# Designs tried in a protein design chat: VHH binders against Thymidylate synthase. Part 15

Target 1, 260 residues: Thymidylate synthase, of Methanocaldococcus jannaschii (q58167)
Amino acid sequence: MVLNINSFYKNCRGEFMRAVFIYHKNNQRMEKFYKNLLNEPDFCRICDDCYNCRGNWTFKNNVKNIVIEEVYEEFVDNPYDYLPELPEGDICIAQLHEDLLYELPLLLKEKGYKALIVPSETPHDLSLALRRDLKRVCSNYNIEFENPKPFCSLEKKEGNEYINKFIDYFKIGKPELEIEVENGLIKDVKVKISAPCGETYYIAKRLKGKAIDDLKEEIANAHHNYPCLASMEMDKELGDTILHKAGYIAFEVVEKALKK
Key: E = the ipSAE of ESMFold2; O = the ipSAE of OpenDDE; V2 = 0.75 times the mean of E and O plus 0.25 times the DockQ between their complexes.

## First folded at step 4 (VHH)

Design r08 (framework vhh_7sr4_2; at its last look DockQ between E and O 0.02; V2 from the best seeds 0.00; counts 0 for: pae E 19.8 > 2, grease 24.5 > 24.2, SAP .792 > .668, placed apart)
Fold by ESMFold2-Fast, scan of step 4:
Structure r08 (fold): chain B 260 residues (1-260), chain A 119 residues (1-119)
Amino acid sequence: as target 1 above (260 residues)
Amino acid sequence: EVKLVESGGGLVQPGGSLRLSCAASGFTFSRYYMGWYRQTPGKQRDLVADITSGGYTKYGDSVKGRFTISRDNTKNTVYLQMNSLKPEDTAVYYCAAKLGFYTPSYDYWGQGTQVTVSS
């Protein structure tokens, strides 16, 4: 059994939060983000050391997923044929056909949700036009909105009360590490916030015992060995692939931790 | 001088195979991250496959299971084995290198090699 002591602590102290993931069947990227928060023993399948790597936690009582049928049509006449009634929740994390996404903020408002996060892991996950519309509609409903590209670029921001709470509660977003160095070697790495795919735990494990001068090479090796599903297709807005952007974020967070 | 020289491109029938090579000179190849990119007319470059100094690889969704990237540090060469080629694989293929996978910019690019898949 894996229990989250932090979840119990937060429930007792009024910091309880509910996150709802909604995405189409066969969306492996969104399912991985959801399953990362469940923290089942066999989640990553790279090594047999998950308890020492990821820790003894689970958010299974704080997260739900809603998996809806794939939509192949360019336009959807009746979005509500695909959208179920939403459960109660605080934060929604969504990737959906754009006609369904357009209807989502109203449903979130009616159920009292506080934020909508739409991660982009491919150049096709959210158009710039719909991003603009979602930002406006969510603002009118007093729902916070972010479109992190990739999801591991999600960082705290002034005015984002509930998304900031989400990052701290679930320990997911732009990674934060605490690194202990001894005699030019990495003695320990503590994960404060992980990438939503869980890669940060694996990187932390791989860095332990490595020399400072070898870290850039080891981070690249860890990032490439981890099953990160961000796209290798060129993204026009980034001017690079989303997969590479995720890798650069990993370097940034290690560098930042070493300067502390 | 630093050079990346691609070879192995050409015309092939659908379902055929090609092996691209990228020969490197003028830098410590074994320490460099290497990538294979492709570009079709009117589109931006897409990353097809890459390989780290440690030999770890990643593949674009459209080529996964069909293409294999590898490196030979004794020959200063990175390879792209392309199997089950499709018309949509038609593109100019570029080899690229950088020291340390921590920046969007590449230190070196090859001139490109044309791959054409047609009946």
Scores: ipSAE 0.419, ipTM 0.746, lowest interface PAE 2.8, mean pLDDT 87
Fold by OpenDDE, look of step 8:
Structure r08 (fold): chain B 260 residues (1-260), chain A 119 residues (1-119)
Amino acid sequence: as target 1 above (260 residues)
Amino acid sequence: EVKLVESGGGLVQPGGSLRLSCAASGFTFSRYYMGWYRQTPGKQRDLVADITSGGYTKYGDSVKGRFTISRDNTKNTVYLQMNSLKPEDTAVYYCAAKLGFYTPSYDYWGQGTQVTVSS
């Protein structure tokens, strides 16, 4: 498969964006998010009848991952023993031990980063206390900050110039679809924005040719076959599991698209 | 010359564990899907597990939850950790490699290693 750089991945000014992922070794969730943007041919092999529903695009020249060693200690005496020098970048997507995350905004500021995204996929990824601190510190450094829970809930917001650009450029965040219906059947589905895990492309494929009345079941099946990696643990803030929230997002996105 | 050399097979009691290894040479290992298949005499060769160049895995239904496939690209080796072995897991296990991500057939095969699960 020949991967190409799609001209559609230029911002309105024709500028390139650089995203840096930083996470611990064996973090399958963050790895999946990163690899989704690489869009290598082997990223997804769920379907027996694969027709490359994702396309031949790649952001391999726009994204980088920094994988650091796992931290087993509850408290880290020196976070800088684990944190490497950061490359140049515009947006950082991080999921780290809290003691490391606490130091991250300063490092980002020194390198000129404009935004920090810290996804929560489990109830333990980011405490409320640290979230507040990160928000405050990032604000002081003029760095945009978001903590989407789950990552696929990331939406454009007023005041988040660079995060909004991130969503538009890399086409990941809260999913958006365009659906064409004919004679009660889904004729076509276009993915505008995909969940960061890439599930939206699979959903789109599964919806094609289906009756409107059957879509709910199809979405549920899609979540089963393209497994969401969000936690099944109860999140006290949400009053539900993060996994369920991800599922609800998928349903809502389809419903929204059908109402247009 | 392309070579796939399996090791780690043997006799084990039900409930036991084995770890198979397959050392690869003669091709760019990191670009290939690697897989394990098994075959008993007179039957077809069935997929046990395979792993993409990027580390994504797929398992046969009968081994899900018990077997784990992994790879080390620095060593050009693919592994199959087999836990909770059953007599029905008795077979010759073959290592395989393929470059095509849309092609079901594998390009290269090892000679196989015997796994016997018996009390």
Scores: ipSAE 0.000, ipTM 0.226, lowest interface PAE 11.5, mean pLDDT 89
Fold by ESMFold2, look of step 8:
Structure r08 (fold): chain B 260 residues (1-260), chain A 119 residues (1-119)
Amino acid sequence: as target 1 above (260 residues)
Amino acid sequence: EVKLVESGGGLVQPGGSLRLSCAASGFTFSRYYMGWYRQTPGKQRDLVADITSGGYTKYGDSVKGRFTISRDNTKNTVYLQMNSLKPEDTAVYYCAAKLGFYTPSYDYWGQGTQVTVSS
């Protein structure tokens, strides 16, 4: 990739994408997703033996965050007391009070956005009723819509041209790894798609050099040690916690990579 | 370095109560699902109660309404309050820990504590 601090990052085909993260002040989960794409040096401070497993990339010129004041009212009479004019962008990643979120598709359409992702990291991030309504309204506006629960469950889907490009461009979503095995040992682990929180790079670091027979324990330990912010609260739709779903994804991703 | 140590078992009359404790060390307790299992001679270990890292509980049908699982993350301890005990509750009770529901094997098991309910 070509790094220019004042220019958009372009992929290997010369393409670029603009993403806007919009969320309430103190939403640490959404802030971490945004900060992951900035990749500033202090983003990951877990390892004493850090060798910069993430590399020297940044999307700081391709992503913008909009931080909205906390909403303390149960209902918002005028959402535009909170919502600003949106910047130019292609895709929006949002978690907001539902009265604000309901207005968002119209604002996105007026600015020419092509997709809306509303991740759920807690059972309360998006009601099933509003998910249904957002899907319908976005469809009417030709805006792609996904509600991944958790965000690291976001994967490519037929008909989701712009969300598929988002995953490919920013390399975040449901993780994808390429694993090279030699003599029963993990020789190399290449992160193709990272979890939006960034943990996949840490998992890849921990797997390198390990015996295939030890991977289950190593994945569990790595997931345990990474500062995961996913909810431990029961989610009735999943029949389990959102944290548990994320853990399942981590194991599946490695297993899938080994079967290639 | 990792260990689970059960305590609180013993002999009790039908209708009585016991409280089991399981002290955990050597891992980040708050991220693990904890469970109580029991085993009678010649049978497989059966789930008694399970508690997620987020505090959601599940119970075996035969103990629901009588047993309560709880956890104290500041003390790295999981508890099983057993009320209205019956002779069929007689078993060795094991504490167990795992990381999430999809992990097919439990990472850690205790040595067990005997509970005997007899008239």
Scores: ipSAE 0.000, ipTM 0.123, lowest interface PAE 19.8, mean pLDDT 84
ESMFold2 (binder alone), look of step 8: mean pLDDT 84; pTM 0.846

Design r09 (framework vhh_7sr4_2)
Fold by ESMFold2-Fast, scan of step 4:
Structure r09 (fold): chain B 260 residues (1-260), chain A 119 residues (1-119)
Amino acid sequence: as target 1 above (260 residues)
Amino acid sequence: EVKLVESGGGLVQPGGSLRLSCAASGFTFSRYTMGWYRQTPGKQRDLVADITSGGYTKYGDSVKGRFTISRDNTKNTVYLQMNSLKPEDTAVYYCAAYRGLFTEEYDYWGQGTQVTVSS
């Protein structure tokens, strides 16, 4: 789109970062995360107000995607038959068949990647057993690892040098807003960090002009009207759906911004 | 006293249709998100569909395109139209009312209605 992004990430230290998204064909959630960083017009297909809503920034030169054919077999004899050679990159964001995902850290190490982020948007995206194994293998390779559930729960953490830089550079992760209130109404909302799906921009747009006395309905309305959101299936670890966790994060972010 | 009362469940053949209703009383229905959950024996409850105060909907991947949730604020009722039913849709269906999108703020659950898709 427009490559003028100085106003969007001026606070970055001038370091260049490369993020590589790796996922299977028809994974609309991962594709949405990738396309959010491209910031092309009509991204969310809700309205034609992208310039005022999202701005004209783009990370087109900083992000790549690798789309792998779907694997229907429960077990894969040779994962390397399906895994391509990785491009140069600093951070990898991946959702893959578990047999392929297990081999990914070695490929990342060989190409000098610094972090692996495996977002869970459904209860089935990453088993607890594989999460444990990936954490151990990545640690052995000096690769940072996070499994945010959902991706919009990814926040800065002591010791995560490269993932923290990723959040600051691409301005995605657990959202951060600045809200201006006048006469009990929301006058302006600025997005400092967006949910990786871009929902935070849409929520900010929907909240302008709303009364601050009860925003739960408006946040719920915005969350449900936005495409490509988290699973509605119950997640055993959370004790709730990932959809509800994402909704709570959106609510928490707005409430925190109202408290300044 | 707040109550959610489900109705419309039953036995239906594969490919058939059912319409579930949930009649609500005792709270300001129009301000709540209304949801349909389902549970099969031995599994956790899954959110099938929900509808916000503004009428915006979400559907579980397994029912998208086949089920339609709707609400009538004048009747304090939420509906689930279930088309092209499959054996795997067999479950007890529960109505729930909550504000926002987190279960910590559930106000009420119904007692459930059985849906059986055979043979």
Scores: ipSAE 0.189, ipTM 0.621, lowest interface PAE 5.0, mean pLDDT 85

Design r10 (framework vhh_7sr4_2)
Fold by ESMFold2-Fast, scan of step 4:
Structure r10 (fold): chain B 260 residues (1-260), chain A 119 residues (1-119)
Amino acid sequence: as target 1 above (260 residues)
Amino acid sequence: EVKLVESGGGLVQPGGSLRLSCAASGFTFSRYAMGWYRQTPGKQRDLVADISSGGYTKYGDSVKGRFTISRDNTKNTVYLQMNSLKPEDTAVYYCATEWRFYGTDYDYWGQGTQVTVSS
């Protein structure tokens, strides 16, 4: 694929959006989502050729992270003892102790944030009760709210003006591919939107030159050879693992691109 | 809880054969790539062989043509058939979930099984 298609200057038309990641120390999943947007040369452990796989884009001037100390208390008497003052931003992506998460929308409102995204990669990342409460509180503050489970299930939705802009600006969420086929072989694969873990770039790389008749197996192998953040633990709401849903999304994305 | 249990290690003479087995539980085995790694004292763990969910295999250069990795999804087991064993193959052999769990809280390794090739 042509280099610079996913560069900052090609994707924004002069628009500027700020995303702030907030999470506890040792949360490796949130750290990887953040680092995917920095697109540093050593981001991917599978290969050192990230420039040719992912391109030379970076959002380092558009994203910030706030890493706070771990909270070992089951219940937190004063969440504000842990929560820092927020920088200016448009969208917040957060995974925090539930007592801290509950107070976060107020701080977001005070700083003029437009949306809160709380990704769930494990069954323990956000309870159904707190999800309901966050949706209500965010609605009262005119802040958009989504809890994608997993983060790579985040798709555009009517009424989500700012989250839709986030997906288009940062090019992360439910993946979108543009596939060119010539003589039954995949000639080129363009990543329009990547999974937040960056897997979609690796899938695109693996599919180039493959016969369309063998794609199901190639997609499965690419998915299994990429470090995936989604949990293997059973999720009661899904009735399956979050990992299985992530794999299904990867397959669905390629199939959808081929129906064009 | 993800659990990987290796078996089949032991002491063999040069030129001998061993078959290692890794019994997996606590996850949907058929969806995950599985690998065999080995560690010699004072060195990092090195890839011996891996097998994808679809059965595609890769081998380390030192074992190509001598070792064969296979899987049985009905038994949730991955195997390593080791032929023409050399003293240099002496190591602790580990079963692992390949790539997908690398560098995350998912990192799952078995406890290892000792293979000693000596006269």
Scores: ipSAE 0.000, ipTM 0.123, lowest interface PAE 17.0, mean pLDDT 81

Design r11 (framework vhh_8h63_2)
Fold by ESMFold2-Fast, scan of step 4:
Parts: sequence; structure tokens; C-alpha cells
Structure r11 (fold): chain B 260 residues (1-260), chain A 119 residues (1-119)
Amino acid sequence: as target 1 above (260 residues)
Amino acid sequence: ELQLVESGGGLVQAGGSLTVSCAASGFTFSRYAMGWSRQAPGKERELVADITSGGYTKYADTVKGRFTISRDNAKNTLYLQMNSLKPEDTAMYYCAASRFLYGEGYDYWGQGTQVTVSG
């Protein structure tokens, strides 16, 4: 009987993760990402069918949020007047005033954090200049850094040990589905990884029982009916809106699952 | 041949209302997703609102609560009802169509209709 207790124990330890969301008061996009992981009843408020749509899973004991007062000044002389002491954690997901955000990697390093994710849902959520600076500073501190635009574009990447573990542990990022087809109809749809806003569960629910020929129209209808806060403003880097990028990702995910 | 023809633009005073329309032909309008984009002088094109074949809508933050997109499948016509107009809404307004809003945007565009808000 070779069980290799050390390997088993290490694996169990390595699969436990703590995520901390830090954002300004009234940031509805970040609050939605955080609340998606809590998975409380009536989360999406589209219908009263959340149990059949999302299930009863929760990461309540693995996620925390820190809500910072809004900053209206263009420049902040004393960022630490706003930034509290951070709790213990493994991964930080942040959207903050750029002067506060610039100081965040040092605080993360002091608490032993392994990654910083700064999602962009609008063209204004993170400047390209600060993105370059954060990448450099995080690298110096051995903290992984990603700026997914949108957050549902976050996928696994060679060298991103802790962000890859985050995607697998919390089951959020670029969505992954398993689709079962019978006689040209969608028999079942399993969500393996959801968009951080939870849209993927709603799309999966809407596709069940639909004919293959109707799927593109149903995905478009589901995407537009879901309360997604991605911006319709033109993004210079993408050459399109972030909302259109999110819609394309939803379509690509379903097509990829059908080609399995 | 797929055609989109906008109309209803004109001069309106700040705080006023205006409806622009888009007449569609050459395709099965009821199955297409439709949208409105605008471009002001010296600015980039902005997506304003869109509507799916099923009637589900999305709006840009700049117009949410003021503009309403709607469609009449029997008339093959798309509408944009604009209320509480501001000088910043002055732009050329373009009708757009896509079968499913995939491929990172709209496949077809009209020639535009000018909306000018004074005051």
C-alpha cells in the first residue's frame, strides 16, 4: 500500500485558495464579481430559478471583499489614507484609483500574496502606462499579474502558476462548457468554468432543449438579457467595445464545446 | 442586397426629443440583431444601443435612461427614441445589422442621419 501521504497532503493544501476583492464603494461591476462567488439566492434577479441555473455551491469561506471610499481627486498625495491593512490571502482582484493601485503590490508582497488580477470592463479601468508599471513592480515582488479585458477573457497561461490555480479553484475566467447533444437537440450543458459575472450559467440554462440550428440566436438573446456591465465604449486596444468582446467569447465557448 | 437607410435626423433644442428610424430591406429583418452607433465631429464612433431578434436591449452608459431602442418586424424598421437631448448628443447616427452580433461587432452599416442639438 503506497499512498504517498506527503503528496496527498501537499495536493490538498495546494488546492486551498483565498481570494480578496478590493474596490471602491459603488463599483457595481466588482461587487457583482465578488457576489457571483458567494452565490446567494436571487443573485442575478432575472428569474426565481437560481438553484436549477447555478446550483447551491458557494465560496463564502474562501473570498473576502474590501470596500474603499470613493476618491474624486485626480491625484492622491497620501494613498495610505485610503488603503487598509490587507487580510491574509493568496490572490487579489482589484479596481482602484491609479495612485492607490500603484501602491497595492507592496502591500500584497508584505502579506505573501501570489497574484494580482486587475480586470478591465471599461477602457478607463486601467491605463496602459499603469499596466506596464504594475507588471514590472509585480515581477520584482514575484507576484503574478494579469489585466484581463474583459475579466471573462482570463485564461490559463504558461508561467502563471497561481492565476491558473485561481481559475481551477474558483471556476471563473474564460468559460468552459461540456455540451451533450442528442438527435440535434441540446440534452445537457455543464459549466466547468463560468464568466466571473456568472453569465455562463444563464447561457447554459437557456441552451438546454434547444436545436443546434437555434443556438447562435439563443446565445445572443441570453447575453443581452443578462445584466452584464461591460462597456459599450470603443476600446482603442481592442478596436471594438468590451461588450462585443464578451459576446464573442460567449459564442466561441459554445462553438468550442460543440466541436469536442 | 442588404440595405439600411436612416431617416428622422434634424435640428432639435437641448432638452427636446427626436426619433430616428432605420428602414431595412434585402434580408429577413426579424432574425437580425440591430444597433445604433453615432460619431460626433472629431470623436471616435460610439455604440449607443442594440437589440436582439428576441427584443433584448443594451445601452451605452452615456444614453441609458434617456434613449430607447425598439424594432417593428412587420415594418422592417428599427427606431431610436431620444429624450432629454444634450448638445453632446450631436452626431451622425448610423444603423447597423448583424445576424448574431458575433465576430466582434456589426456586419452591415447604413449611411447615417445627422442629429444636431442646439443650446
Scores: ipSAE 0.170, ipTM 0.619, lowest interface PAE 5.6, mean pLDDT 86

Design r12 (framework vhh_gefurulimab)
Fold by ESMFold2-Fast, scan of step 4:
Structure r12 (fold): chain B 260 residues (1-260), chain A 119 residues (1-119)
Amino acid sequence: as target 1 above (260 residues)
Amino acid sequence: EVQLVESGGGLVKPGGSLRLSCAASGFTFSRYAAAWFRQAPGKEREFVSDITSGGYTKYADSVKGRFTISRDNAKNSLYLQMNSLRAEDTAVYYCAASRFLYGEGYDYWGQGTLVTVSS
């Protein structure tokens, strides 16, 4: 085992964090969450200068993805035939076939991971039964567990040391904005924490120069025009669509920042 | 109505063999993990073997190499092939099922079937 400068910073400063995304081939939602942290020039091209609204940052050296072939069988004879050896990491973000996902916490424990995040963007991304079992298994292994539904609902929680560090380090989760108002107009919007899909940067750009009395319409239009990854299918647990919940979060974030 | 019904228990001589069966009904058995537990008179219930929905198996050290757990999803059935039986294997054997394996927290249990190894 060879120590290098990044390993030294991770151990001595506590400022370095590694996140590993693991998901099936053709999962465009998980790939977009991963690519959001790379912040490559081609990631967001919804408008001519959309990339510029995000700034010139990248977590390319802090994030990895593992893409697994699609599993078509209802059950898997040996989940370990599909699960590769995990790289070193601190936190894992996963969407997988439930038989594979159930085995993942053991592999995370063996590699010293501290947290598992399983985002739900559709009602089918994680069953309630598996969520219960993952919470118990992770607790037994001293691994923090969250199932944000949607991913942009992930917020800091007492006792979640490593997930809280993840939110602060990568600046993704439930969005946080700083808004400056002058003469009833939005003068500036700073993104402190972005939705994992990057929508928050687009909203911030759309709000600049708008009257505070017109914000509900502007937020709704921004959310409608940004490719939100959340499903329009009814979610039984929420009693609403996950997409509607994401829209409510966007609105609440702006209202909170205005302190109205 | 969810049910697990064990069968195949009985009296057998040391060194003999028995095959236990568990018939599942009222739920999609193929999606459930399943296990065998046993309880001898005056002792605590102990784990014998489990099998995930995908067929991955685990055995207690006391039965490893002698017992084999298997499932037939087309018949909604779980089996335990018991070979080289010992007096210490005498117990009521219980079938259990849950959506996923986690410790001993099973959702559904059978009524049990008695296995007696004597002489």
Scores: ipSAE 0.000, ipTM 0.138, lowest interface PAE 16.2, mean pLDDT 81

Design r13 (framework vhh_7d4b_2)
Fold by ESMFold2-Fast, scan of step 4:
Structure r13 (fold): chain B 260 residues (1-260), chain A 120 residues (1-120)
Amino acid sequence: as target 1 above (260 residues)
Amino acid sequence: QVQLVESGGGVVQPGRSLRLSCAASGFTFSRYAMGWYRQAPGKQRELVADITSGGGYTKYADSVKGRFTISRDNSKNTMYLQMNSLKPEDTAVYYCAASRFLYGEGYDYWGQGTQVTVSS
């Protein structure tokens, strides 16, 4: 067992956060986001070298998951047949059948939650109509709401006090790197914020020792080799695939770090 | 205007070789990953091989590994597929595809295809 240093020392600011993931059985995308924060040795199956790639941190005491049975019905007359009582928590990350998802803000309000994050990894994960309704309902309950599409596009935003704290505490969202260059070679790469799927650690590992001129190729190789959860289906709102946007984010993160 | 033009297809006997070329124009070729896909009659389109923008990483389908070699020449805006030890099962229309990163069906640009027929 290894203690999470940020959780233990609270960045000397006394902050502590609890995140609750709620999703349907067999939702491999949401389970991977949850397991990224547990940081168990078997999390990544690419090279069996997770300790050297990711380090020994864990948020095991700060995160919980609630796995809901699959909904086979197109419409759900009684969402509460599926939704259990929520545990204590500060932030909820959810992907659910829309009839269940619509009821979630009320349950979050009753338990004192401060934010709801609904990531979209496919064009079908959240309709524009429900997104509008969730934004309104959450606002009425003083709950912050974001629908990052994809989850690795979640960035800090003025007015999002609790989601901003979530990003800083759990170190997931739109990735941030610190890159040290010496003699045209990448000497060191530090991950400040990782993509929620953990790809950023793998990218950082692959960039170490590479020439600056080879970075686009190494990012493409890392993105290809790491199981990215974003869909290749066209998203009408983006005018592009969500997977393409995720790839662009990975590229931009490295370019931004090099510009300092 | 973006264009990918395949060439080098044809009819060949089993055990022989063919070299396919894909000439790219209308975008910065050296910044794009490239791939070869094929589709046989009555079958779904499948990845044959892909190559990163700088050529340092390649991936092959198990069915072609050891027989086919993908390469690129960024100075000529051209990608190649060297096909050795051809089998009747390799008969398909071969498509050139381009993407900023290595995707499957999510490639940004596609060529019109070139027919490869392996028959005795």
Scores: ipSAE 0.000, ipTM 0.135, lowest interface PAE 17.1, mean pLDDT 82

Design r14 (framework vhh_podentamig1)
Fold by ESMFold2-Fast, scan of step 4:
Structure r14 (fold): chain B 260 residues (1-260), chain A 118 residues (1-118)
Amino acid sequence: as target 1 above (260 residues)
Amino acid sequence: EVQLVESGGGLVQPGRSLTLSCAASGFTFSRYAYGWYRQAPGKQRELVADITSGYTKYADSVKGRFTISRDNAKNSIYLQMNSLRPEDTALYYCAASRFLYGEGYDYWGQGTQVTVSS
């Protein structure tokens, strides 16, 4: 067992955060986000040596998941028949049937949660109507709310004290890299913030030793080879697929790091 | 001038196979990424599959049934469609982008109709 030093020091200094993932059985996307933070040795199916690619950090003492049964009814008369008692926590990351999701902010308020993040990885994960309602209800309960589409578009925002802390604490959200260039070649890449699916570590590994002129192709290849799970369906709001939006974010992150 | 021309569409019975081809001209084919989109009657357009120089991605609805491939020597991309279903009925579009960033694709073909019916 190796304890993550940064997480340990944050805990000792009172900088401690707990995240709770709640989602339906068979939701592979949400399970992947949760497992990314556990950082088990076999997390990534692309690299032979996940620990050398990602490092030996873990947030297993800071994250919990709650997996509930699938709901097949279009409308749910009694959402509380499905919703479990929530553990203590600071941030909730959720994907649920909309009738259950609508009731979630009240449960979060009763347990003292500070933020609700509902990532959209498909055009069907959260309706625009419910997004509007959740924003209103969460505001009334003094709970921060974000619906990143995709989750790797989650960026710091003025007024989002707890979501900003979430990004810094767990090192996930819109990725941030430090890139060292020598003689037109990528000498080293350090991941400061990773996409919640962990793709950024794989991209960083793929870019090491590559020429600057080859980076766009390497980023595109890395993105398509990585099991991101973002949807390939057209999203009306984005005017593109969520998968391509994630690819653009990966490219933007590398370009920004090169200009620093 | 970049052109993409789809072919291979037609009427086919459920459970059968069909291969779509897209011939590209006017640019350095090997440097581009390609995708297949489709639009069914009364439905929104969806990305079916895309391909870079070494990697492929598939929509869940076609995974295990469709295969995208490229032939740089022939400046062509293909979509092999197996175990076709009535819900695969759509106009199929070939698209190309230097890189898969920003707006979905830079160039589009005119489309080829695939109808899966008894």
Scores: ipSAE 0.000, ipTM 0.405, lowest interface PAE 11.0, mean pLDDT 84

